# Ledger of designs, part 26: VH-VL binders against Autophagy-related protein 27 (ATG27)

Target 1, 150 residues: Autophagy-related protein 27 (ATG27), of Vanderwaltozyma polyspora (a7tfh9r21to170)
Amino acid sequence: LKCANNRVLRKYHIDKHSAKKSVARDTPPSKTTEKWYVNPCEEHPADDIYDGCDKSDDICGIVMVDLPVFNKDPFVIKRIEATDMASFTATEESNALVLRYTGISWGQNMVAANIRYFCDKNSNEDEITSSIWANNDISIIIKGPSGCKK
Below, E stands for the ipSAE of ESMFold2; O stands for the ipSAE of OpenDDE; V2 stands for 0.75 times the mean of E and O plus 0.25 times the DockQ between their complexes.

## First folded at step 17 (VH-VL; framework fv_navenibart)

Design e2 (from x2 with heavy chain I50Q Y105T; at its last look DockQ between E and O 0.41; V2 from the best seeds 0.00; counts 0 for: pae E 6.4 > 2)
Fold by ESMFold2, look of step 17:
Structure e2 (fold): chain C 150 residues (1-150), chain A 121 residues (1-121), chain B 107 residues (1-107)
Amino acid sequence: as target 1 above (150 residues)
Amino acid sequence: QVQLVQSGAEVKKPGSSVKVSCKASGYTFTDYWMNWVRQAPGQGLEWIGQIYPGDSDTRYNAKFQGRVTITVDKSTTTAYMELSSLRSEDTAVYFCARLEFEGWTEAFDIWGQGTTVTVSS
Amino acid sequence: DIQMTQSPSSLSASVGDRVTITCKASQSIRSYVAWYQQKPGKAPKFLIYAASSLQSGVPDRFSGSGSGTDFTLTISSLQPEDFATYFCQQYYSYPYTFGQGTKLEIK
């Protein structure tokens, strides 16, 4: 019960929600699809998650390339998963709950992720409003009930 | 020295209540969840509930909901567990235990000596 | 509630033996398992968290492994002070639940 017993996280509704997002971009001669799944507390996994992600992931990011003009099936070019093996901390910024994961293995590289939760009391679900994977840094912004204090 | 010292043994009749105390010392009482766990004779352990003394946030095993009350007194660094409507199957040793939760450690790292509660008519 | 099922319920062994105790969860609990040792008339003693991480002061003859639903506690060379009851505990979800215990007796 990582979230229920954590001095910071226990003050938030983060233990009740997960979030996912799929975004596609035209990258001729291909199309690139980026998929994210975030469930740091593991208490409410999504019923359906993207192929290549595990329900036990705290963070799963997948980048796929689709080359239909060359009659090739889509393939994964990037995949990371943050699990209970990654280092984890939770802090409060002035207007956000921040989760930081470090020590995420990606090949021989170490990747860090920062997830910032902003409260939206008018929503019943968390929405990933920004997802950036640049170099070895991942930045995800989530707006929804998880960022709201109990 | 970190320690939890519990109140003495109790003999109770069915239908009555028991209140067990757990005095904590040697650490910041308000920084750790305090838990209650019981063990019937010759049997395993059963979690009853927990309290966070800093704000009295309390969680109960649904099996005991409605007849267990866990409280704290911060001035004496003492936790209490009261179990009402006692039945013969409530005969057990009752332990308080501190929950350690630093990093990925989440376990009951410090236990009281146990309080034997016997329910018989 | 997540059921934790230990096996065997008891076993007899000699000093120097290698002993393995298993614990099975009724659903995946990843690695959120702790192991405890309890001697007669005493409170449990914490040994292992996160399925495989030894608590400070626990002899290195104790080891744990497993993930998901299946977990083991191993004592590589049994010592006289190791005769006790051992139990696993999940901390993945409320309520916390414990295995029934494995009584380790001298042969």
Scores: ipSAE 0.070, ipTM 0.679, lowest interface PAE 6.4, mean pLDDT 86
Fold by OpenDDE, look of step 17:
Structure e2 (fold): chain C 150 residues (1-150), chain A 121 residues (1-121), chain B 107 residues (1-107)
Amino acid sequence: as target 1 above (150 residues)
Amino acid sequence: QVQLVQSGAEVKKPGSSVKVSCKASGYTFTDYWMNWVRQAPGQGLEWIGQIYPGDSDTRYNAKFQGRVTITVDKSTTTAYMELSSLRSEDTAVYFCARLEFEGWTEAFDIWGQGTTVTVSS
Amino acid sequence: DIQMTQSPSSLSASVGDRVTITCKASQSIRSYVAWYQQKPGKAPKFLIYAASSLQSGVPDRFSGSGSGTDFTLTISSLQPEDFATYFCQQYYSYPYTFGQGTKLEIK
């Protein structure tokens, strides 16, 4: 997104930051790694993104499964991508900036994503504090400077 | 209704400057980028620059950098485009145009009627 | 700058004809293209987005397609009021740039 061209997003520092998260979970007999890359604004191109994601992705979610017991390389079982093919809305709530993506790709399925930005003036980095699936929608919570108004 | 009304035709000498105005009405002036686009006789369209009236953020086509100044008067909801060091090739119809956006999509959805600027010795 | 090469420059057609106008970008611009219609002595009028078959206020005979570098505006059945000049425009990056235009004339 050209965040500066959005009357809501341009009010926030979201054009200066991106957020990443990588979480590994034991899922016996496998190990599951969930990776999230969130960079809505093209004004802030990300240099270091996860393999399997594109720099053009506003949202990229990857779930990898590692099966060490079989001596196999990890494989991707889930991928979510929000691109210009999706629909987008930005809204301001009392304490959060909310980005909603609809029609984003998750394999052959179309899902929605809600990204809630909370302002943290004490941090210079955006932190994904939560990523939860509910009713075929992904909810991501980010705390950091992006949620702060300019 | 949403509309943009531009100032009248201008005839200028080479080396002079022209300032075209664009009066906006029918919408929140500060919430939309205002753009300037010109069209030489029988030619295509050329984007000159834009301004966001809310905070006067501006972007210019590098081709015009140094010669063009885009400003706004929020009190009168009017945008201005001043082009200096005029040349014969600056002869064109100049349009102001509002930029609308929806998600990733952008378009100039509202246009002024155009202002003819003629540069001749 | 991104160049938008529009073709043809001019086209003669009759009422009821199917017309196709093409715009080629000098680089991939995803689907960031808009089409405009301009009649003599008037300002351009926004017509449709690149990959849209429907646009509010625009007759459904107009449709856009394409992504990457190749884009197409199609008029399924020309009406008398459709004779005009059409322009493509990219908004992928600044500066915004337009195609040279396609003048659609009555045969």
Scores: ipSAE 0.784, ipTM 0.908, lowest interface PAE 0.8, mean pLDDT 93
ESMFold2 (binder alone), look of step 17: mean pLDDT 92; pTM 0.938

Design e3 (from x2 with heavy chain D31E Y105K; at its last look DockQ between E and O 0.68; V2 from the best seeds 0.00; counts 0 for: pae O 4.5 > 2)
Fold by OpenDDE, look of step 17:
Structure e3 (fold): chain C 150 residues (1-150), chain A 121 residues (1-121), chain B 107 residues (1-107)
Amino acid sequence: as target 1 above (150 residues)
Amino acid sequence: QVQLVQSGAEVKKPGSSVKVSCKASGYTFTEYWMNWVRQAPGQGLEWIGIIYPGDSDTRYNAKFQGRVTITVDKSTTTAYMELSSLRSEDTAVYFCARLEFEGWKEAFDIWGQGTTVTVSS
Amino acid sequence: DIQMTQSPSSLSASVGDRVTITCKASQSIRSYVAWYQQKPGKAPKFLIYAASSLQSGVPDRFSGSGSGTDFTLTISSLQPEDFATYFCQQYYSYPYTFGQGTKLEIK
């Protein structure tokens, strides 16, 4: 996504940042690691992305399951990919910049994603504060400079 | 009601400069990128550059870098394209065109009627 | 620069014919392509996005397809008003570039 050309996105610092999150959760009898990579703007290619994601991905979600009982390596059970093949809209709300993707690949399924950016002027990094599924859509909340207007 | 109206035809000598205007109306001028594109006789389209009137952020085709200047006058909602050091190969119809977005998709959705620039000795 | 190679440069067809125009990019440009129609003495007119079968204000007979490097514009049933020159354009990166055009003439 060429953010610099977009009437909405060009107003924000989103072209200078990307967001990553890796969270491990205890999911007996397994351990689940959820990894998210969010980089909507092509102007800011990420240097360090998770294995399994492409630098061209606007959104990449990876869910890995580790089953210590079997003493095997963790395996990927879900992958979410949003590229320019997905439909995209950017809208401004009263306190957030909202990016909506539809037609995101989730395995063999197509899902939607809502990314909400909240401005944090006190941070120089974007932080994914939440990633939840609701009604077959993934909702991601990011707090950081990307949500701030230039 | 959205339209772009360009200035009239120009006849120029080699080495001179030409400045074409594009008057925009029917929409918020400062919220849409404006492109300049030219078309030589019987030829295809060639992108010259783009400007965002809101902040005058401008990008040029490197082919024209150093010879082309794209500007806007927000008060008159007019975009300008000035091309210097004119050559015979600069003879073309010059178009201004608004850039519209649909999500990640882009298109030149509104075009001026074109301005014929003829460069001849 | 990304080159857009359009094919054919010209073709003759009859009303009612199915017509396909192809555009090939010199590199992968995902789906960042738009198609335009131009009639003699007029400015180009935006027609359709590459990844779209429907466009507001455009007849259903026009459809676009393709991703990566190969793109096609299809007119399912040619109408008299469709005889014109068609251009593909990439907006993947600057500079924006166009195909050389396809002149669609009446047979």
Scores: ipSAE 0.056, ipTM 0.702, lowest interface PAE 4.5, mean pLDDT 90
Fold by ESMFold2, look of step 17:
Structure e3 (fold): chain C 150 residues (1-150), chain A 121 residues (1-121), chain B 107 residues (1-107)
Amino acid sequence: as target 1 above (150 residues)
Amino acid sequence: QVQLVQSGAEVKKPGSSVKVSCKASGYTFTEYWMNWVRQAPGQGLEWIGIIYPGDSDTRYNAKFQGRVTITVDKSTTTAYMELSSLRSEDTAVYFCARLEFEGWKEAFDIWGQGTTVTVSS
Amino acid sequence: DIQMTQSPSSLSASVGDRVTITCKASQSIRSYVAWYQQKPGKAPKFLIYAASSLQSGVPDRFSGSGSGTDFTLTISSLQPEDFATYFCQQYYSYPYTFGQGTKLEIK
């Protein structure tokens, strides 16, 4: 996205930041790893992205399963990539900047992604604090400078 | 009813300046980028520059840098383009055009009627 | 600056014909292409954004395709009102640049 040109996004520090998070969960007999990368603005170059993500992704989510008892390599069971092929809107809710991506292809399904930015004036970095799936939609909460108005 | 209404035709001598106005109505002037584009007789379109009226963020085609100034007056919802040191090659129709920016959509959706500027000795 | 090269510069066609107009960018511009129609003495009219997305109110006989460097505007069945000049425009980076235009004339 060209965030400096967008009438909503240009009000925010969003063009200076990206956010990453990796979380592991015990799902016996396996282990599940969920990796998220969010970098909506072209003005902020993609750096140090996860293996399997593309530098052009606004959002990249990868879910991997590891079956160590079978001595097999981890494999990807879910990959979400929001790019310029998706539809996009930005809105302001009372306390959050909300980015909504729709029309993301995931296998035979269409997925939506909702990214909610909350301002944290005490932080110099964006942090993903939540990632929750519901009905093929992903909701991600980010706290940090990007949610703060200029 | 969204519209852009431009000032009338101008005849200028080489070396002089011209200032074209573009009055916007029917929308929130400060929320949309305003562009200037010109078209020489029988030729294609040439982008001159862009301004965001909300904060006057202004960007120019380097070809015109140093000769062009784009400004806005928020109280009259009017954009201006001033081109100095005119040459015969500057003879063209000058358009203002609103940029619609939504997601990855980026297009000149509303155009003024055009202002003919003729530069002759 | 990114150059946009249109082909052909002009063409003659009849009502009902299918025509294609191409643009080639001097570097990859992803899908950041718009198409415009211009009739004599009038300002351009916006048709297509993002290479293939049709603007609301534009007849669906118009379509666009392409990504990277090669882009195409197609009119599937020409109508009398479609005889005009057509321009592609890149919005990948400043300065915005236009193709030189394709004049579509009656045969």
Scores: ipSAE 0.285, ipTM 0.747, lowest interface PAE 4.2, mean pLDDT 88
ESMFold2 (binder alone), look of step 17: mean pLDDT 92; pTM 0.932

Design e4 (from x2 with heavy chain Y52W, light chain A50K; at its last fold request DockQ between E and O 0.78; V2 from the best seeds 0.00; counts 0 for: pae E 3.8 > 2)
Fold by OpenDDE, fold request of step 18:
Structure e4 (fold): chain C 150 residues (1-150), chain A 121 residues (1-121), chain B 107 residues (1-107)
Amino acid sequence: as target 1 above (150 residues)
Amino acid sequence: QVQLVQSGAEVKKPGSSVKVSCKASGYTFTDYWMNWVRQAPGQGLEWIGIIWPGDSDTRYNAKFQGRVTITVDKSTTTAYMELSSLRSEDTAVYFCARLEFEGWYEAFDIWGQGTTVTVSS
Amino acid sequence: DIQMTQSPSSLSASVGDRVTITCKASQSIRSYVAWYQQKPGKAPKFLIYKASSLQSGVPDRFSGSGSGTDFTLTISSLQPEDFATYFCQQYYSYPYTFGQGTKLEIK
């Protein structure tokens, strides 16, 4: 996104930060790792992205499954990508900056993503505090400077 | 209704300056980029520059090399384009155009009716 | 600057005809293309955005397609009011640039 061109996004520090999260959980007989990289604004070049993500992605989500019992390498089972082919809206709701993406590729499906930014003036980095799937849509909560107004 | 109404036709001598106005109504003036585009007779469209009325953030086509100044008056919801050191090649219809933006899409969705500027000795 | 080259520069067609106009960008611009219609003495009219999305109120006989460098505007069945000049525009980067235009005339 050209965040400076958006009447809502241009008011926030979202153009200066990105967020990244990796969460692993036991899923017997495997281990599942969920990775998220969120960098909506092109004004902030993507860096240190996860393998399998593109620098052009506003949102990249990867679900990897590790099967240690079979001595197999981890493999990607699901991937979500938000590119310029998706639809986008930015709104201000309940003291949060909300980014909504629709038409995002998630395997063979098209899903929506809602990213809610909450301001944290005490942090210099964005933190993904939550990533929840509901009805095949992803909801991400980020706390950090991106949610703060300029 | 949303509309842009521009000032009347201008006839200018080479070396002089022209200032065209664009009155916006029907929408929040400070929430949309305002553009200036010109069209020489029988030719295509040429982008001149863009301004964010909210804070006057402005960007210009480098082709005009500082001859153009785009400004706004928020109190009257009017945008201005001033072109100095006029040349015969500046003869064209000048349009103001609002830019709609959402996500990755941009478009000049609302246009003024155009202002004919003729530069002749 | 990014150049937008339209083809053809002009064409003649009849009511009911299918017409396709092409726009080629000098570099990849993803889907950052808009199309406009302009009639003599009037300002351009916004038709298509994001290469293939139809602006509200525009007849569905108009359609756009393409990504990267090659883009097309198609009118499935020409109506009398469709005879005009059409322009493509890129908004991938500044400065915004337009194609030279395609004049669609009645045969």
Scores: ipSAE 0.589, ipTM 0.859, lowest interface PAE 1.2, mean pLDDT 92
Fold by ESMFold2, look of step 17:
Structure e4 (fold): chain C 150 residues (1-150), chain A 121 residues (1-121), chain B 107 residues (1-107)
Amino acid sequence: as target 1 above (150 residues)
Amino acid sequence: QVQLVQSGAEVKKPGSSVKVSCKASGYTFTDYWMNWVRQAPGQGLEWIGIIWPGDSDTRYNAKFQGRVTITVDKSTTTAYMELSSLRSEDTAVYFCARLEFEGWYEAFDIWGQGTTVTVSS
Amino acid sequence: DIQMTQSPSSLSASVGDRVTITCKASQSIRSYVAWYQQKPGKAPKFLIYKASSLQSGVPDRFSGSGSGTDFTLTISSLQPEDFATYFCQQYYSYPYTFGQGTKLEIK
């Protein structure tokens, strides 16, 4: 996205940051790792992205499975990428800057994603504090400087 | 009804300046970028610059940097382009154009009728 | 600056013909291309955004395609009112630049 050109996004520090999150869970007989990357603005160059994400992704989600009992390398079971092929709107809600992506292709499915940014003046980095992928809906909450107005 | 109406044709001598106006109506003036584009006789289109009317954030084609000033008057919903140190090669039709921006979509969706500027010695 | 090169510079065609105009960017611009129609003495008319998406109110005989560096505008069944000059335009980066135009003449 050219965030400086967007009538809503240009009000916010969103063009200076990206956010990443990686968590692992026991899912016997396996372990599952979920990775998220969010970088909506072209003005902020992609930096240190996960394998399987593209530098042009606004949102990248990867779910990997480890099967150590079978001595196999980890492999990807889910991948989703929101790019310029999706539809996009930005809105302001009480206490949040909201980015909505629709028409994200996931195999033969269409997925929607909502990214909610909350201002945190006490941090110099954006943090993904919640990431939920349920059915064809993705909900991500980010706290940090991006949610703060210029 | 969305419309851009420009000022009338001008004839200028080399070394002088010209100021073209573009009156916007039918939409929220501060919600869209305003652009200036010119077309020399028998030639293609050339982008001059862009302004955000809300805060006057302005970007210029480097070819015109130092000679062009783009401004707005929010109270009259009017954009202006002033080109100084005119040369014969500045003879062209000058258009204002609204930039529609939605997600990754950008296009000049509404154009003024054009203002002919002739620079002759 | 990104240069946009159109081909052909002019062409003649008959009513009912399929017409194809191409536009090549000097570097990859993804799909950030718009197409315009301009009739003599008038301002350009916006036709297509994002390389292939047709603006509302534009006849469906117009279509666009391409990504990266190579883009096309197609008129599937030429009508008399389609006599005009057609321009591509990149909006990938400043300065925004236009192709030199393709003049379409009706035989």
Scores: ipSAE 0.368, ipTM 0.780, lowest interface PAE 3.5, mean pLDDT 89
ESMFold2 (binder alone), look of step 17: mean pLDDT 91; pTM 0.922
OpenDDE, look of step 17: ipSAE 0.424; ipTM 0.816
ESMFold2, fold request of step 18: ipSAE 0.322, 0.101, 0.301; ipTM 0.760, 0.706, 0.750
ESMFold2 (binder alone), fold request of step 18: mean pLDDT 91, 91, 90; pTM 0.918, 0.917, 0.912
OpenDDE, fold request of step 18: ipSAE 0.561, 0.020; ipTM 0.853, 0.648

Design e5 (from x2 with heavy chain E100Y, light chain S31T; at its last look DockQ between E and O 0.80; V2 from the best seeds 0.00; counts 0 for: pae O 5.0 > 2)
Fold by ESMFold2, look of step 17:
Structure e5 (fold): chain C 150 residues (1-150), chain A 121 residues (1-121), chain B 107 residues (1-107)
Amino acid sequence: as target 1 above (150 residues)
Amino acid sequence: QVQLVQSGAEVKKPGSSVKVSCKASGYTFTDYWMNWVRQAPGQGLEWIGIIYPGDSDTRYNAKFQGRVTITVDKSTTTAYMELSSLRSEDTAVYFCARLYFEGWYEAFDIWGQGTTVTVSS
Amino acid sequence: DIQMTQSPSSLSASVGDRVTITCKASQSIRTYVAWYQQKPGKAPKFLIYAASSLQSGVPDRFSGSGSGTDFTLTISSLQPEDFATYFCQQYYSYPYTFGQGTKLEIK
């Protein structure tokens, strides 16, 4: 996104940061790892992205299966990328900047992503604090400077 | 009805300055970037710069940096472009154009009628 | 700066013809292309954004396609009011740049 051109996003420090997080989930006999990369603004260079993500991604999600008892490398079972092919809206809730991406294509499936930014003036970095799936939608909560107004 | 109305034609000598106005109506002036674009006779379009009237954030084509100034007056909903140190190659029609923006998508959706600036010795 | 190269520079066609105008970017610009129509003595008129999305009120005979570096404007059945100059424009990065134009004339 060109965040400076967006009437809502331009008010926030969102154009200066990205966020990454690995989230482990128990899926016996394996472990499932979700890797999330969120960098909504084209003004912020896409650096240090996960293998399998593209520099044009606003959001990249990689779901991997890990079989540590067999000493095997994780393998990807799902890759979700929000780019300019998705629909986008930005809104303000009382204490959050909310980004909604819809129409994210994965094979024959459509996925939506909801990203909520909360301001944390005590941090120099954005932190993904939650990632929750519901009805093929992913909801991600980020706390850090991006949710703070300029 | 959304419209942009520009000031009248100007004839200028080399080395002087010109200031073109663009009065906006029919929309919230501070919500949309305003562009300036010129077209020399028989030639294509050349982007000069852009301003966001809400906070005066301004970006210029480096070709014009140092001799162009883009400003707004929010009380009159008017944008201005001033070009200094005029040369004969600055002879062109100068347009203002509103930037339409929705999600990922943008275009110059509303244009002024154009202001002819002629620079002759 | 991103160079936009249009082809052809001019085109003669008859009412009812299908015409295709192409535009090449000097680097990948994803889908960040708009198309404009300009008649002599007039300001450009916005037609298409995001390479393929039609502005409200633009006739269905206009269509756009492309992504990356190669973009196409197609008019499926020319009407008398379509004879004009057409420009592509990239909005991927500043400075915004335009193709040199394609003059569409009556054969």
Scores: ipSAE 0.308, ipTM 0.769, lowest interface PAE 3.9, mean pLDDT 88
Fold by OpenDDE, look of step 17:
Structure e5 (fold): chain C 150 residues (1-150), chain A 121 residues (1-121), chain B 107 residues (1-107)
Amino acid sequence: as target 1 above (150 residues)
Amino acid sequence: QVQLVQSGAEVKKPGSSVKVSCKASGYTFTDYWMNWVRQAPGQGLEWIGIIYPGDSDTRYNAKFQGRVTITVDKSTTTAYMELSSLRSEDTAVYFCARLYFEGWYEAFDIWGQGTTVTVSS
Amino acid sequence: DIQMTQSPSSLSASVGDRVTITCKASQSIRTYVAWYQQKPGKAPKFLIYAASSLQSGVPDRFSGSGSGTDFTLTISSLQPEDFATYFCQQYYSYPYTFGQGTKLEIK
């Protein structure tokens, strides 16, 4: 996304940062690792992305399952990609910058994603603080400089 | 109701400068980028530059860097394009055009009627 | 700069014909292309995005396709009002650049 051309996004530092997080969760009898890479703005080139993600992805989510009982390598069961085929809207709320993607590819399905940016002036990096699925839609919360106005 | 109205035709001598205006109406002037594009007689379109009236962020085609100045007057919702050191090759119709943004997609959705600038000795 | 090579430069067709105009980018520009229609003495008019079959206010006979470097504008059944010059434009990066144009004339 060309953030500089968006009347909302241009007001924020979102063009200077990306967010990345890997979370492991116990999902008996397996372990699930959820990886997220969020880089909406083309102005910020992707640098350290997860394997399986493209540098052009605004959003890349990877869910890996590890089955220790079978002594198998972790395998990817889910990949979420927001590309230029997705629809996008940016809105300002009272305390957050909200990015909404629709038509995100999830295998053979299309899902929506809401990314809520909260400003943290004391942080130099964006942190994904939450990633929650609800009704086949993903909600991501990011705290950091991207949510702060210029 | 959304429209861009440009200033009238100009006849200039080489080495002089021209300033074309583009009056915007029918929309929030400060929310949309404004482009300048020119078209030489019988030729294609050439992008000159773009400005965001909200903060006057401006980008220029390097071809014109140093000769072109794009500005806005928010109070009158008018964009300006000034081109200096005019050459015969600068003879063209100059257009202002609003940039429409829809998700991943951009387009020049509203155009001025064009301003003919003729450079001749 | 990204060059947009448009072809053909001109073509003659009849009402009812299927017309195809192509635009090739000098590098991959994803789908960041727009098409415009220009009639003599008028400003260009935005037509459709690169990969769009439907656009508000644009007849269904116009469609765009393509991604990466190759883009196509198709008029499924040419109408009298469609005779004009068409331009592709990339907005992938500055400077924005246009194709040379395709003049569609009546046969």
Scores: ipSAE 0.030, ipTM 0.686, lowest interface PAE 5.0, mean pLDDT 89
ESMFold2 (binder alone), look of step 17: mean pLDDT 92; pTM 0.931

